# Ledger of designs, part 352: VH-VL binders against o27280

Target 1, 266 residues: o27280
Amino acid sequence: MDSMNVPEVLEIKRIVEESESVKTFIFSWDFRREVRPGQFVMVWDFRDEKPMSVSLIDPVRSEIGISIRRVGEFTDRVHGLSEGDLLGIRGPYGRGFELMGRDILLVGGGIGMAPLAALADEATARGMRVDALVAARTADELLFLDRLEAAGVNISTCTDDGSCGFKGFAHERLLTLEENHDMAAVCGPEPMMFQVMRILDERDVPAQLSLERYMKCAVGICGQCCLDDTGFRVCAEGPVFWSQELSRVREFGRYRRDPAGRRVPW
Below, E stands for the ipSAE of ESMFold2; O stands for the ipSAE of OpenDDE; V2 stands for 0.75 times the mean of E and O plus 0.25 times the DockQ between their complexes.

## First folded at step 15 (VH-VL)

Design Dd7 (framework fv_marstacimab; at its last look DockQ between E and O 0.81; V2 from the best seeds 0.70)
Fold by OpenDDE, look of step 15:
Parts: structure tokens; C-alpha cells; sequence
Structure Dd7 (fold): chain C 266 residues (1-266), chain A 118 residues (1-118), chain B 112 residues (1-112)
């Protein structure tokens, strides 16, 4: 197997507090190892290992960033770390986003904006026009707004409670936007993504969506992230899928699997 | 007022080529995806092709894929349909249609007739 | 042969209520894609009548209404008028046809 499957112990260079519940951990990175927006890494705190999306790719500073939301024991431990502390990182893994066209739309919900922020940087660097619909439950949960603005991204915000921007859900806001994009990239809660995908399909806008599943091996062996009716492995064939691919996945937006692998509704 | 005006229709032999145009006015052309929809005489509506607002993405019905090419010139507010290898079954009135924010066709031209016959 | 199935014809007397059905499948209406309706008067281009299942564009009378449930949609016309005589088409999207818009076969409405 490739040496990329061996965790490298890396020092946390700096920590950016994105919100009350989200931190970005920045590491030195050897860019001889290519990394693409939409790919993920396995983060190892020497006790447990979890997949995390890459949210920053900076070849100039030779750094990558991993944004982590505080949601459980593992992330609690990680959020307790300081600059100079160590983490194990292996990867990157999975299929990342592809860029096409001149104008792209990014639709992100919550921590789903992490991979999209990285994609936004690449797209703007290539001279593409980038519009971003950033959704969250409340204004204080909106992520990467300053970063996106600095990159030249045109931002629309959407919050469930109306505390910032459009009051409602991302798909509702999307219906009010004009059809001026060549491609879309979507990441967030799966019910959101499902609704957004349908609208984009109806508009004939090619869309890529990043799925989240329980991934253990990250190399397509264990099957924990396997999509039932297609056999797609989120860690190998994904996590980024085209809408046409997901149209063949009946479980998409309908049900998920819990840590034990049991089928549960969204 | 939104206006769409098709042109370029006519009589052509099987295997021939024809280029349709649609002149748009009354709206910001580049902000809207556009489509061609055709209707054979006495028959129903059939979607033919679509193009994104900036022209970076195109879609085709299977019946015309490989033969037709949709394009647009946003500087001229014009939509095009290049039709090659025309067949008798391509005989129809061809409508230019604007896509709405909801994915419907909210504005239609009056259509241009294309007749493929030997 | 159309992906969406409509009755070929419906008829009604002035003032009556008529309904036009649009039957799809799990790959289009049943998938959750929206349904739109168009009116085509004789010798004219289609006109958007209902968009996104239930919404009326400006200028469309409220006697026209749309609904969607399961794998089917329906257009209802109340207070039928002579001017309503036309062809009506439903339209949606089908995930199995590689991003194609799909139309119903059309329904000819005759006002008796």
C-alpha cells in the first residue's frame, strides 16, 4: 500500500476559531502530495480516528487546514488541543470536486462549507466567478464569510431564524436566485442537499454533492460507507458525487445508517 | 417586455444542415438558461436542448445528441441551434424558450418551422 | 410514448369543472421534481399556466389550479369558458433520461 496510508504525525501550526463550535486546525503540508478540494483526511488523536474534510489548501504557505465541528468525544478532545500539539494525519482520500465552466454556485450548510471554502479559493484563483449560498440555523453558525468575501466570492446568506440574510432553508433561497451558473457544488445536511439537487437538476445546472457517511478505513475495504443499492463507497467513489450518480441512490436524502450500521431515517 | 424571436427555419433535404437563431430582448440574457423545444405537426411538445446562462453547460435530448449543437452569444442576446444530419422526424416548429427560476419555461417565442423532406 | 401520461382529450360545458391528470413515475414526479403546466391555444405558442406544482403566473386566472401528489399531478379548471379550449401539457424532469426535460403527451380540452 501507498505510504499515504500511514498517518503522519504533524504539529498544529495554528488554530482559527471559526465559530463557537468550529475550529480550523492548520498544518504544514508537503504539496508533492496533491490535495484537492472535496477530499478528506483521516485525523488521528492517538485514541480514535475520524474523517475530516480539507477546508484550506495554501500552496504559497505550504499549509492545509482542517475544519472540525465539536459534536462528540473525539472532537471534544481535538478542540482541547493547542498550537504546537500533535495530530496524526493520513490521506488525502476520496474524489474531490471538479471545476467546469465560468461561473459556479456553491451551496453550503453548516460545516458543509468547509470543503466548499477550499473549492472557492481554487475557483477564484482560476478566475472563475463564484457565488456562494451559505446556510446555517443562526447567524453565529455561518462559516467562512470573511474568508469568502476576501477571496472575491459573492455571498448570499440564509438562516433558519432569519437572523442573517434570507429567512428559510437553502433550497428556498435557491429558488429566488437566477439561473446564471455553469456548475454547482453542494455540501451540508443531506436533506438540504437533496432539495437543492432537485432544483439544480430542473435548471439543468450540473451539480456535484459531497456526501457524509461513517467511514472507517477510507480505502474502500471495510464497506461501512457503502451505499446500499449502488455499491458506491463514499470514501472511494466519493465523497463528491455528480447529481446523476446520486439519482441512482435511492437512500440519498431519505435514510442513513447509524454507527452500528442500522438503517434510520433522516 | 420579454421577447423571443426565432428565425432560420425552412425546407431542407435529409442529411442537410440548418442553423436556427433566437433573438432575445427585454431581460438580462446571460442570467437565464435557454432551451429549444420542438413540436411536430399535430404532435406534442418535445424538449430538444438547453444551455446555461453563461454557456458553459449544455444538454441534449437523446434524439438529437451528436447532431445538434446549442450555443449562445450573450453580447448579441442571441441563442443558436446548429442542426446537422437532419432527418424527416426532425420536422417541427422549433420554439425558443426561457427558463424561469423554477425550471419552467416562462417565455416562448412564436417558433420557426423546419421541414426536412426529399 | 411520453414519459408523462395525459388523457388525450377532456371535455366540459361552460361553467363546469374539468381536471387533467399527469401521471409520472418514481424517476420524475415521484422523485420529487416539480410539475409545470402549459396552455397552447390553436395556432399559437405554448404559454406557462402553472409553475412549480401550484403557482400561477401573473395574468393567469385563479380558476386554474395545479396539484401534485405521489407520482401524479393534476390541473383543475373551474368555471370553464369557451376561451379555455386548447391543448394542455404537463412538464417535469426525469432523472433516468440524463437530465432531460419531459413533457406529457398533451390533452385537448373541448368546451361543449
Amino acid sequence: as target 1 above (266 residues)
Amino acid sequence: EVQLLESGGGLVQPGGSLRLSCAASGFTFRDYAMSWVRQAPGKGLEWVSAISGRGGSTYYADSVKGRFTISRDNSKNTLYLQMNSLRAEDTAVYYCARKSNYGSFDYWGQGTMVTVSS
Amino acid sequence: QSVLTQPPSVSGAPGQRVTISCTGSSSNIGWGYSVHWYQQLPGTAPKLLIYYNTNRPSGVPDRFSGSKSGTSASLAITGLQAEDEADYYCQSYDSDLFGSKVFGGGTKLTVL
Scores: ipSAE 0.629, ipTM 0.843, lowest interface PAE 0.8, mean pLDDT 94
Fold by ESMFold2, look of step 15:
Structure Dd7 (fold): chain C 266 residues (1-266), chain A 118 residues (1-118), chain B 112 residues (1-112)
Amino acid sequence: as target 1 above (266 residues)
Amino acid sequence: EVQLLESGGGLVQPGGSLRLSCAASGFTFRDYAMSWVRQAPGKGLEWVSAISGRGGSTYYADSVKGRFTISRDNSKNTLYLQMNSLRAEDTAVYYCARKSNYGSFDYWGQGTMVTVSS
Amino acid sequence: QSVLTQPPSVSGAPGQRVTISCTGSSSNIGWGYSVHWYQQLPGTAPKLLIYYNTNRPSGVPDRFSGSKSGTSASLAITGLQAEDEADYYCQSYDSDLFGSKVFGGGTKLTVL
């Protein structure tokens, strides 16, 4: 309908293979359309449209990067594209991360590192000290390590199977870190984010967490991305929320909703 | 050896002001969040205020919000509590406490007494 | 009224086992926040006794133990000794009072 934003068709400029299952697609971008770390775009493959996090924001080269994990039919089709192929892009949408203080902790699980990689670039460019805890099931699934290292980020890794770094969950590794920070930014599987938020709350470290929900309109009209209890819309009031905002969200960390709206345990 | 040493307590009239200090030693001060916890005579423990290790984030109990200000000087390894608009119910021993990685108060000072009376 | 409820007093004879309860709600212990316990001997500052629900700092005897279940926590003392006579406080966090550190009202343990 005329009330909805229409995708701009853009050429894929470059593709970076981040892992066996994750690719970053890079597009030319006019930065008069401002983009902030933690915001997302709707990616349209001319059949379906899905929200994807912006993982690279490069105003000098006039480029953005969008990291996509292969998980189903839509992402399989997009992973099959090449340089020069076209995708529709709507956005950016949502509330991004807000930087505060001089020291930041990033805690990312799997593809959740994508928006945090963009945030790390901004934080280091501002002269902040950046520590990152990068988590995955296995070593081969750890994302953006070389990029973070090149940016001067102090990296700790953890893997469920112990193949790289600390063996165990991100929140268990977090308990072994003695350093306190001005803020934290967290993105990954919601059960991980809940445990990390609890620990950060107990440490008096303010945290911003990036949530995932089903989205259709991306501008706050359709209500598909609503959180129970609060009525927050992830696409409009989020996807980034402060831990104080999430402290009253009954569903956070306990259940999710499928595309049909049914409660499903995490 | 971790040591926390409070000072600055005393007798003050209602509406008055007082500044407490806590000298820290035996650990890397800037790596730990700190709190003030108070105990009125014959009563239980009440958390008052907290500050992050780098000093960028502060928290206050509702009973003191707007009247008390927590701060720290990491170059001097010192925690402060500026108490303004003091009331009789602020009368207590004030403890300086260190926050552990697990969210507990793992080290406490000896406390300094604040008495608010006319 | 304390957010966390403890009995005002408990007592036991030397050698006995006693427990001290700490009853919270869905916004604190039931939210998933950790529970910590402090011992306060007469005229002294509190001392950490149990942290992160069940862990014991070095120097605390193994006859002190903690547990957490549902919205409540418990401190158990076995082999009760005269020097255990003190005030005991539980402590946690509360999501409705975001940023707040909440203490129980305290329990005076008397060794008979």
Scores: ipSAE 0.711, ipTM 0.878, lowest interface PAE 1.3, mean pLDDT 89
ESMFold2 (binder alone), look of step 15: mean pLDDT 91; pTM 0.935

Design Dd8 (framework fv_marstacimab; at its last look DockQ between E and O 0.89; V2 from the best seeds 0.80)
Fold by OpenDDE, look of step 15:
Structure Dd8 (fold): chain C 266 residues (1-266), chain A 118 residues (1-118), chain B 112 residues (1-112)
Amino acid sequence: as target 1 above (266 residues)
Amino acid sequence: EVQLLESGGGLVQPGGSLRLSCAASGFTFRDYAMSWVRQAPGKGLEWVSAISGRGGSTYYADSVKGRFTISRDNSKNTLYLQMNSLRAEDTAVYYCARKSNYGSFDYWGQGTMVTVSS
Amino acid sequence: QSVLTQPPSVSGAPGQRVTISCTGSSSNIGWGYNVHWYQQLPGTAPKLLIYYNTKRPSGVPDRFSGSKSGTSASLAITGLQAEDEADYYCQSYDSDLSGSKVFGGGTKLTVL
């Protein structure tokens, strides 16, 4: 157990450019250490450390992939790396997605598609039917479309500007879909997830949602990622939550905490 | 045209069992979640149970948990409600209802009457 | 006893405007779940009247309108007609009742 908390220095085996702002970094992985879709790892560039979702789990090639969006200083540095460079990886951490039923709906927004892509691979491997609603602001920000299609996923796209697929938000597109799935997995901007969750609840579709919070320790000690009222720690009890759990979290979809821990609106 | 037709209602003694059926037509049955809603004589509507389109998820009101079982056969376009350990308070017209994309009940059957009495 | 509270009865003369309130809480309407309305004519099954707070199904006249604010919703009927005499129910979702669909207690509308 203690060994998983020590960053392992790994070589970047391959880099996949997913979009202008997103890269997937692929590492060799010892699968004696189990990793599940929805779990995250702590990525250490020897200066700073950030939590990142696992977006690829390939036991055949003995590889994992971590998709990182360029959004700040840390990610700028990481995006400047090349194949053969080193990163520290510790984990995996958190509760991942559970699969149930025969038909699953994935609803993802932006980089939120990262953990869902991994889940899609597992679901399709198990013979499940996978439908994915992939949302982004513009067409060029839609992630993993080719990968999902190759896996046999039925894709529906949604863009804010209508540059690809449905013009509008994910929850709006969802309202136009008539199919009722056995379960859903959701990941993306929290306001999106909030809207999508309500629709799924009302449709009698059990849903799991992956939350994003500032996480420091990843082991449930520091409290940085603690959710109000419930005391849920996103790194320990999450990041994947059932909709029933999130219904008890007053801050969900309403406000967030900044790096200093102050409450701010979405 | 969407049609829902309930059957299986009748008179039963307390503690008895009854199985309701709802035959659906006019739409792709498996794509829609279905629900049972009941209405006691002279009373309001009460949601009883729901099942997902593929049948992988079921939900129950607290008042019927452990006693009622909702199921469906998508090959027969039929919804079922197995009612066990029936009580007097279960006396009601039972409606089969389709769940819309918006979470409303957009289509209802005409209902079947269940009377629990000694 | 209903999770959503409605007035037991409302009345109006033909041509008048009537409103039916549906009061919920922070675990249903206040949480952001949508409200739907049903009309039940005497001796008949309920019919969807308003869905998704404000939307009308095909065949429902524009005399019927829905609104939602805070923890409550409202059904408004303008140009009241004799055929509008019925029971009206609001419906939503409640997260505290094991994911239950919840109905109001119903409102009997009498056209005078």
Scores: ipSAE 0.841, ipTM 0.915, lowest interface PAE 0.7, mean pLDDT 95
Fold by ESMFold2, look of step 15:
Structure Dd8 (fold): chain C 266 residues (1-266), chain A 118 residues (1-118), chain B 112 residues (1-112)
Amino acid sequence: as target 1 above (266 residues)
Amino acid sequence: EVQLLESGGGLVQPGGSLRLSCAASGFTFRDYAMSWVRQAPGKGLEWVSAISGRGGSTYYADSVKGRFTISRDNSKNTLYLQMNSLRAEDTAVYYCARKSNYGSFDYWGQGTMVTVSS
Amino acid sequence: QSVLTQPPSVSGAPGQRVTISCTGSSSNIGWGYNVHWYQQLPGTAPKLLIYYNTKRPSGVPDRFSGSKSGTSASLAITGLQAEDEADYYCQSYDSDLSGSKVFGGGTKLTVL
């Protein structure tokens, strides 16, 4: 296995608490390495390495932000870090989102709003109208609302418990929205993305969906991020796919794989 | 009440062109994707083309790609279909149809007849 | 021929129940895409009859009902009336055909 990229060790410049369970870690970044919304980086805490989406792309301040939800041992350790501490960063990798038309719908579930927040900034800077459907389990877990509002994004919310906005799932809220869009970008739990994809397909809204799979190399060599039926590697051909690309993938929305490669239900 | 009214049909020779129009009223036109659906005499329904509410995305059936162009003018509440390089197989009644948020065609115009004959 | 298969014709006497099938595949109905039904009276435009598998638009009588199971869908008409004599089309979305909107071939319903 040849090493094609070694993590650059970077100092955490700032930490933003986005919610009780989500923090954004901000690093200085040399933008000769271009970063596009929807691309990912590998974050190394000197013990383990995990893929994370870029949520802030700020060439003016020479900064990137990476939003991380606390869900396990790796993310618990990273959440315990302070400004001035070090992390290894490799990347960016993968295919980012493409913008088209004059308006866009963002559909984000939980931490899936992170790459969509970066995309919202690009879309509004291009003069597009941006609508966002922001989903979470509870109101306290709705991410980036203030940032999106400040950018002029039109926000609809839904929560599983009904504590904010529509009570229910993102796809259920989407069915109650009458507006049609030129395109959509979707990121969140894969079952949510599958349901949203079908609705968007039927509405004639071209959609790009951001998938995440188990990764080791991040450059397409090791094959750990492959989709079952296509041989597509999420790290090389994705993580952002058009809905028509995903319509050929039988596993999408049906099951996932654990680190050992075994199929597990969603 | 939602109303859709097609116009611009007629008789053309093979290889000719026509431009169809659909005047919309009774709803916020720019919020809805629109489609053209056709029906050859004595035959079933065939979807032809679709356009997003704000016009930034278009779709075409394989049978018409490269020959037909869908467009809309939201300031005039009007949907268009530019039909070029017409063939005998394009002979049909052409319907303007509104796409609902559930993916159905919930409102249809009365149709305009296009006949391609030498 | 058509991606969605319907019987070419069905018939029934007034007051009877009639069922019209719509058979698809794993790339359309079986993928989970929804089925809509349209009624077309002679010389008229199609009219939405059932949407999203089972829902009725305002003004459609409750004697019309839809269902979906596996790769197939069905339209049921109870209490058949003379004015129900029409062509009926199912419609769905097919992922293999570049996301094309697909119609069944149509079913001519004759009221005896």
Scores: ipSAE 0.692, ipTM 0.871, lowest interface PAE 1.6, mean pLDDT 88
ESMFold2 (binder alone), look of step 15: mean pLDDT 91; pTM 0.934

Design Dd9 (framework fv_marstacimab; at its last look DockQ between E and O 0.85; V2 from the best seeds 0.75)
Fold by OpenDDE, look of step 15:
Structure Dd9 (fold): chain C 266 residues (1-266), chain A 118 residues (1-118), chain B 112 residues (1-112)
Amino acid sequence: as target 1 above (266 residues)
Amino acid sequence: EVQLLESGGGLVQPGGSLRLSCAASGFTFRDYAMSWVRQAPGKGLEWVSAISGRGGSTYYADSVKGRFTISRDNSKNTLYLQMNSLRAEDTAVYYCARKSNYGAFDYWGQGTMVTVSS
Amino acid sequence: QSVLTQPPSVSGAPGQRVTISCTGSSSNIGWGYSVHWYQQLPGTAPKLLIYYNTNRPSGVPDRFSGSKSGTSASLAITGLQAEDEADYYCQSYDSDLSGSKVFGGGTKLTVL
């Protein structure tokens, strides 16, 4: 059995409160096990297990961070934990982001900024210019702004209610920007990603998008995260996909599956 | 004022090669994706190739893949189209076009005529 | 043969309203890609007429309007004038062609 598939019980080193609903849990990490922005880990609280994106990769401090939004029973329990408490972590899994070119555009919505924050760190470390469009419903839900700014990222904010930055949706803000980047990385609500992808396609900007699906095994065997008609497994072939790949996925941005596997509209 | 000026067109034999240029002015060249669009005599518009603003990504129509190469020199504000293995069906006016932030071709050159004939 | 289908020709008298249709499919217009329209006067380069489905660039009269619904788009010209005689092309993108830029076959508008 591959050691990466066995949960390691790790101590929470520290907890960063990103917002009212989002916390980043930091763990010591052995970087002999490579981890890339865009990959995810399975978090086990000894009762249930959920996939979570890696939001911090710090080889200097030998740490990783996992940002978790409080949305249900599992995350409620996790949010109740304190520094020094234990969690099971297995992974990382999935295909992460690839960096290309000199200039990169990040478009993130809500908790979708988690993997993008990690990508921003890598990109800036490589000397790339990073522009980030950070979207949220309200100003208090905007994530990682201070962190991104400290990294040298050029930030543009977008909020549904106009409480910070552009009033409107991410794709609307994007349409007001004239700059063309070498590539884009996108993560957030799927309807947002769908619209952003189309704009980027029309601008001839290569884009990578990180999808979210219900994942159970994380190793491509259970099929729960399979995308209709393509056979793509989000946990194996993704979660990061190129726009050209997603163009073959007709369900993208149109419908999803609920926890029971039923097809439901977005 | 945005200006695009194509050059390099002419008569060439089948199997020959030609290199088109497009000189751009009046805008920050590197910030915009550029495309070549051609129009055969008496026919409609056909997209040929595109290149991202910084030149990191290129795209081609199936009809020209493997034969044409799009490139740009942002230091010279110039777009290029290297055309190899030319065919009679490649005969057309070739337009240089700028891609707007809305994805439309908002500015066009006057075009340069390419004639492939024996 | 074109991915987007346009009528080969339309005609109208001065002052009339004419409409040019652009019919696509689920892989282009129906996919959600935007539609743009271009006017090409005889012997000239194309000019952007409508961008992103419904928007007019500066200098384009408001008698030109664009619409999009389902898998099709339409260009409407009200108050037809002699100077409107030209070829009109719709343009979009197609997901089945790896995001290729696609044009309609063009419509020749004759002002009677």
Scores: ipSAE 0.737, ipTM 0.876, lowest interface PAE 0.8, mean pLDDT 94
Fold by ESMFold2, look of step 15:
Formats: structure tokens, sequence, C-alpha cells
Structure Dd9 (fold): chain C 266 residues (1-266), chain A 118 residues (1-118), chain B 112 residues (1-112)
């Protein structure tokens, strides 16, 4: 049995409180197992196992960070842990973001900023100019602003309620930004990503978007992460897709599936 | 004021090559994706090729893929179209067009004529 | 063969209202991509007339209006004038085509 199919039990080295509802859990990591921004890991709390995005990739300190929003029973239990406690980690899995050119736009909504924060670190380390549009419902939910600023990222914010930055949705703010970039990377609520993808497609900006679907095996065998009408498995062919790959996905931005496979609106 | 000026058109034999240029002024050129759009005599508009503002990505219509190469020099505010293996059906006026943040072609040049004939 | 279908011609008397249809599919207008309209006067380059479905650029009279519904879009011209005689093109993005930017076949408007 190889290590990618069995969780490795790791000690929580540090916990960073990113907001009232989001914590980053940092682990020592052997980078012979390469990790790319946009890939995910399966986090096992010895009762259940859920996919989580990698938000920090630090080969110099041999560390990864995983940002987790408190939204239910599993994440409540994980948020209750302390430094020194144990979690199982298997992975990384999936296709990460690819960087190209000298100029990148990041568009992140809520916890979707987590993999984009990792990408921002890599992009700035390569000498790229990085603009980020950081979106949330309220100012208190904007994530990673200080980290992005410290990395030299040019930040625009938007909030649904207008409490910080532009009042409105991310795609509405994007329409007011006139710069055209070499590429974009997008992660957040799927309705937001759909609207942003349309605009980027029409502006001739190549975009990569990170999807989330229900996952169990994470290696492409069980079919639980399959996208309607394409046969793409989010855990194998994604979670990061080019916009042209997603343009054929009937369900993208239209509906989602619950763990039982039922269609539900976003 | 935004200005786009195409040049480099002319008469060329089938199988030959030609390079079009488009000089841009009145805006920050590197911030905008650019396209070539052509129009055969008496016919409608056909999108040909596009390039991102920083030049990191390019797009081509199927009818020209593999034969045409779009490029840009942002230090000279100039868009290019290298056209190889030209065919009679490539005969058209070629327009340089700017892509707006709303996805429309908001500014067009006056065009340059390319004629492919023996 | 145009991915977006327009009538080849329309006509109207001065002062009348005409519409020009632009019929697409689920991979372009029906996917949610925007529709833009261009006016081309004889012997000239195209000019942006309507963008992002309904918006008019500066200098375009308010008698030009655009709309979009389902897989189709429409350009309406009211109070027809002689200077409106031109070719009109719709344009959108198509998710299924490698070219991705698609024009309608064009509509010649004649003012009687």
Amino acid sequence: as target 1 above (266 residues)
Amino acid sequence: EVQLLESGGGLVQPGGSLRLSCAASGFTFRDYAMSWVRQAPGKGLEWVSAISGRGGSTYYADSVKGRFTISRDNSKNTLYLQMNSLRAEDTAVYYCARKSNYGAFDYWGQGTMVTVSS
Amino acid sequence: QSVLTQPPSVSGAPGQRVTISCTGSSSNIGWGYSVHWYQQLPGTAPKLLIYYNTNRPSGVPDRFSGSKSGTSASLAITGLQAEDEADYYCQSYDSDLSGSKVFGGGTKLTVL
C-alpha cells in the first residue's frame, strides 16, 4: 500500500487564526512529495475525512498550511484541536495551477482565497506582478489581506454589503478593472466563478478555476467527484481547470450535487 | 484619443507570406487584448486571431490556425500578424481591433487590404 | 456558416421601428455570454453600437437599443433615418469553438 492511499498521521505544528471562522493548520512536510498551489489533501480526524486546500507551501521551512473554515461537525472538531494534536493527511491530489507570463490576476471569494494565497507566494517569488481581487460577504470575512500585502500583491477588495472596498459581487468589480493580464486564477463560490469566467473569456484572459465537489477516494476511482456531461473527475483531472475545459460543463454555475448525488441549486 | 493604424497589406501569391502591423496610440497598450478581424470583399466580419495584453496567450480561428502568428511588441505599441502559406480565401481587409473590459471590440482601425492572387 | 444567425436584410420607412434578430445557441448566447452590436457604414470600418447586451457607447443615439433573452438577442432601431442605412453585425463568444469570438452573418438595413 503506498503512502498516497493511506493517511500519514502528522502533528499540528502551528495554528494561525485567520478570522473568527477560519484557521490555518501548519504541518511539517517532506517536499519529495511535491505540492503545487491548487492541489488538495484529504484531512482525516480519525472519524471522517474531508478534502482541504493547501494555503501555504514553504519548502524552506519544510512546512505546509491547510486553511479550514468552520462550517459543520467535522470542521468544528478540527477547530477544537491544539498544537501537538494529530491529524491524518493523505495527498496531495489533483492538478494545481500553472503560472505563465509576468502578470497574473487572482480572484478569490471567501475561503477560495486559500489556494490563491499559496499561488500568490509562488508568483511573487518568480518576480510576477500579482493583482488580487478579494471578495467576501462582509469586511470581517476578507481573508489573507495582510499576507498578500506583505508579499507585494496589489489588492482590490469587494464585499456584498459594501463594508470594505467595492460594494457588490466580484464580477461587477472586475468589469471596472481595465487591466488585461497574462492569466487569471479563480477560486470561490461556484456562481461567482461562473460569472468571472465569462468576463475573463470575453476579455481574452486565459483563466484557471478551482472547483470543489464531493470527494471520497481522491484518486479518481470512486466517481464521486465526477462532473456532469464531461466525465471529468475533479480529484484527478482537476480541481483546477482551464476555462475552456469548464465551458463544456453543463452543471458549472447552474447547480451542485449533495453527497447523495441529488441536484440542488447554488 | 485611441488610434489604431494598420499597414503591411498588399498583393501576394498563393503560398506566400505577409506581415501586418498595427500601430496603437492614445491608451495603455499593454492593458488591452488585441485582435485581428477580417472581411472578404462583399462578405461579413470574421474574427481571425487574438492576443492577451501582456502577450502571454494567443488565440486563432480554425481557418488560420498553424498558418498565422499573432504577436505584439508592447515597447513599440505595435500589434503584428505574420501570415504564412496564404490562400485565395485569405483575401480580405484586415482590421486591428481593441478588446474592451466588457468584451466588445470598442476601437477599430481603418483596415489594410490583403489580396492573394496568382 | 455563421454560428449566430441574422436575417440577411431588413427594411423600414423613415420614422418606423425595426428590429434585427441574432439567434445563437446554448454554447454562446444561451451559456450567458454577452452580445455586442456593430454598425458598418458603406466603405468604413465597423463601429461599436451596443455592448454588453444593452449599453450604448458615447455618441450613439438612444433610438438604438439592445436586448437579450434565452439564446437570442435583438437590436431595435426606432425613428429610422436615412443615415441608419448600414450593415449590422451581432457578436458574442462561443464556448465550443476554438476561435471563440463569433459574428453573425450581418444584416443590411435599407431605409425605404
Scores: ipSAE 0.686, ipTM 0.871, lowest interface PAE 1.5, mean pLDDT 89
ESMFold2 (binder alone), look of step 15: mean pLDDT 90; pTM 0.931

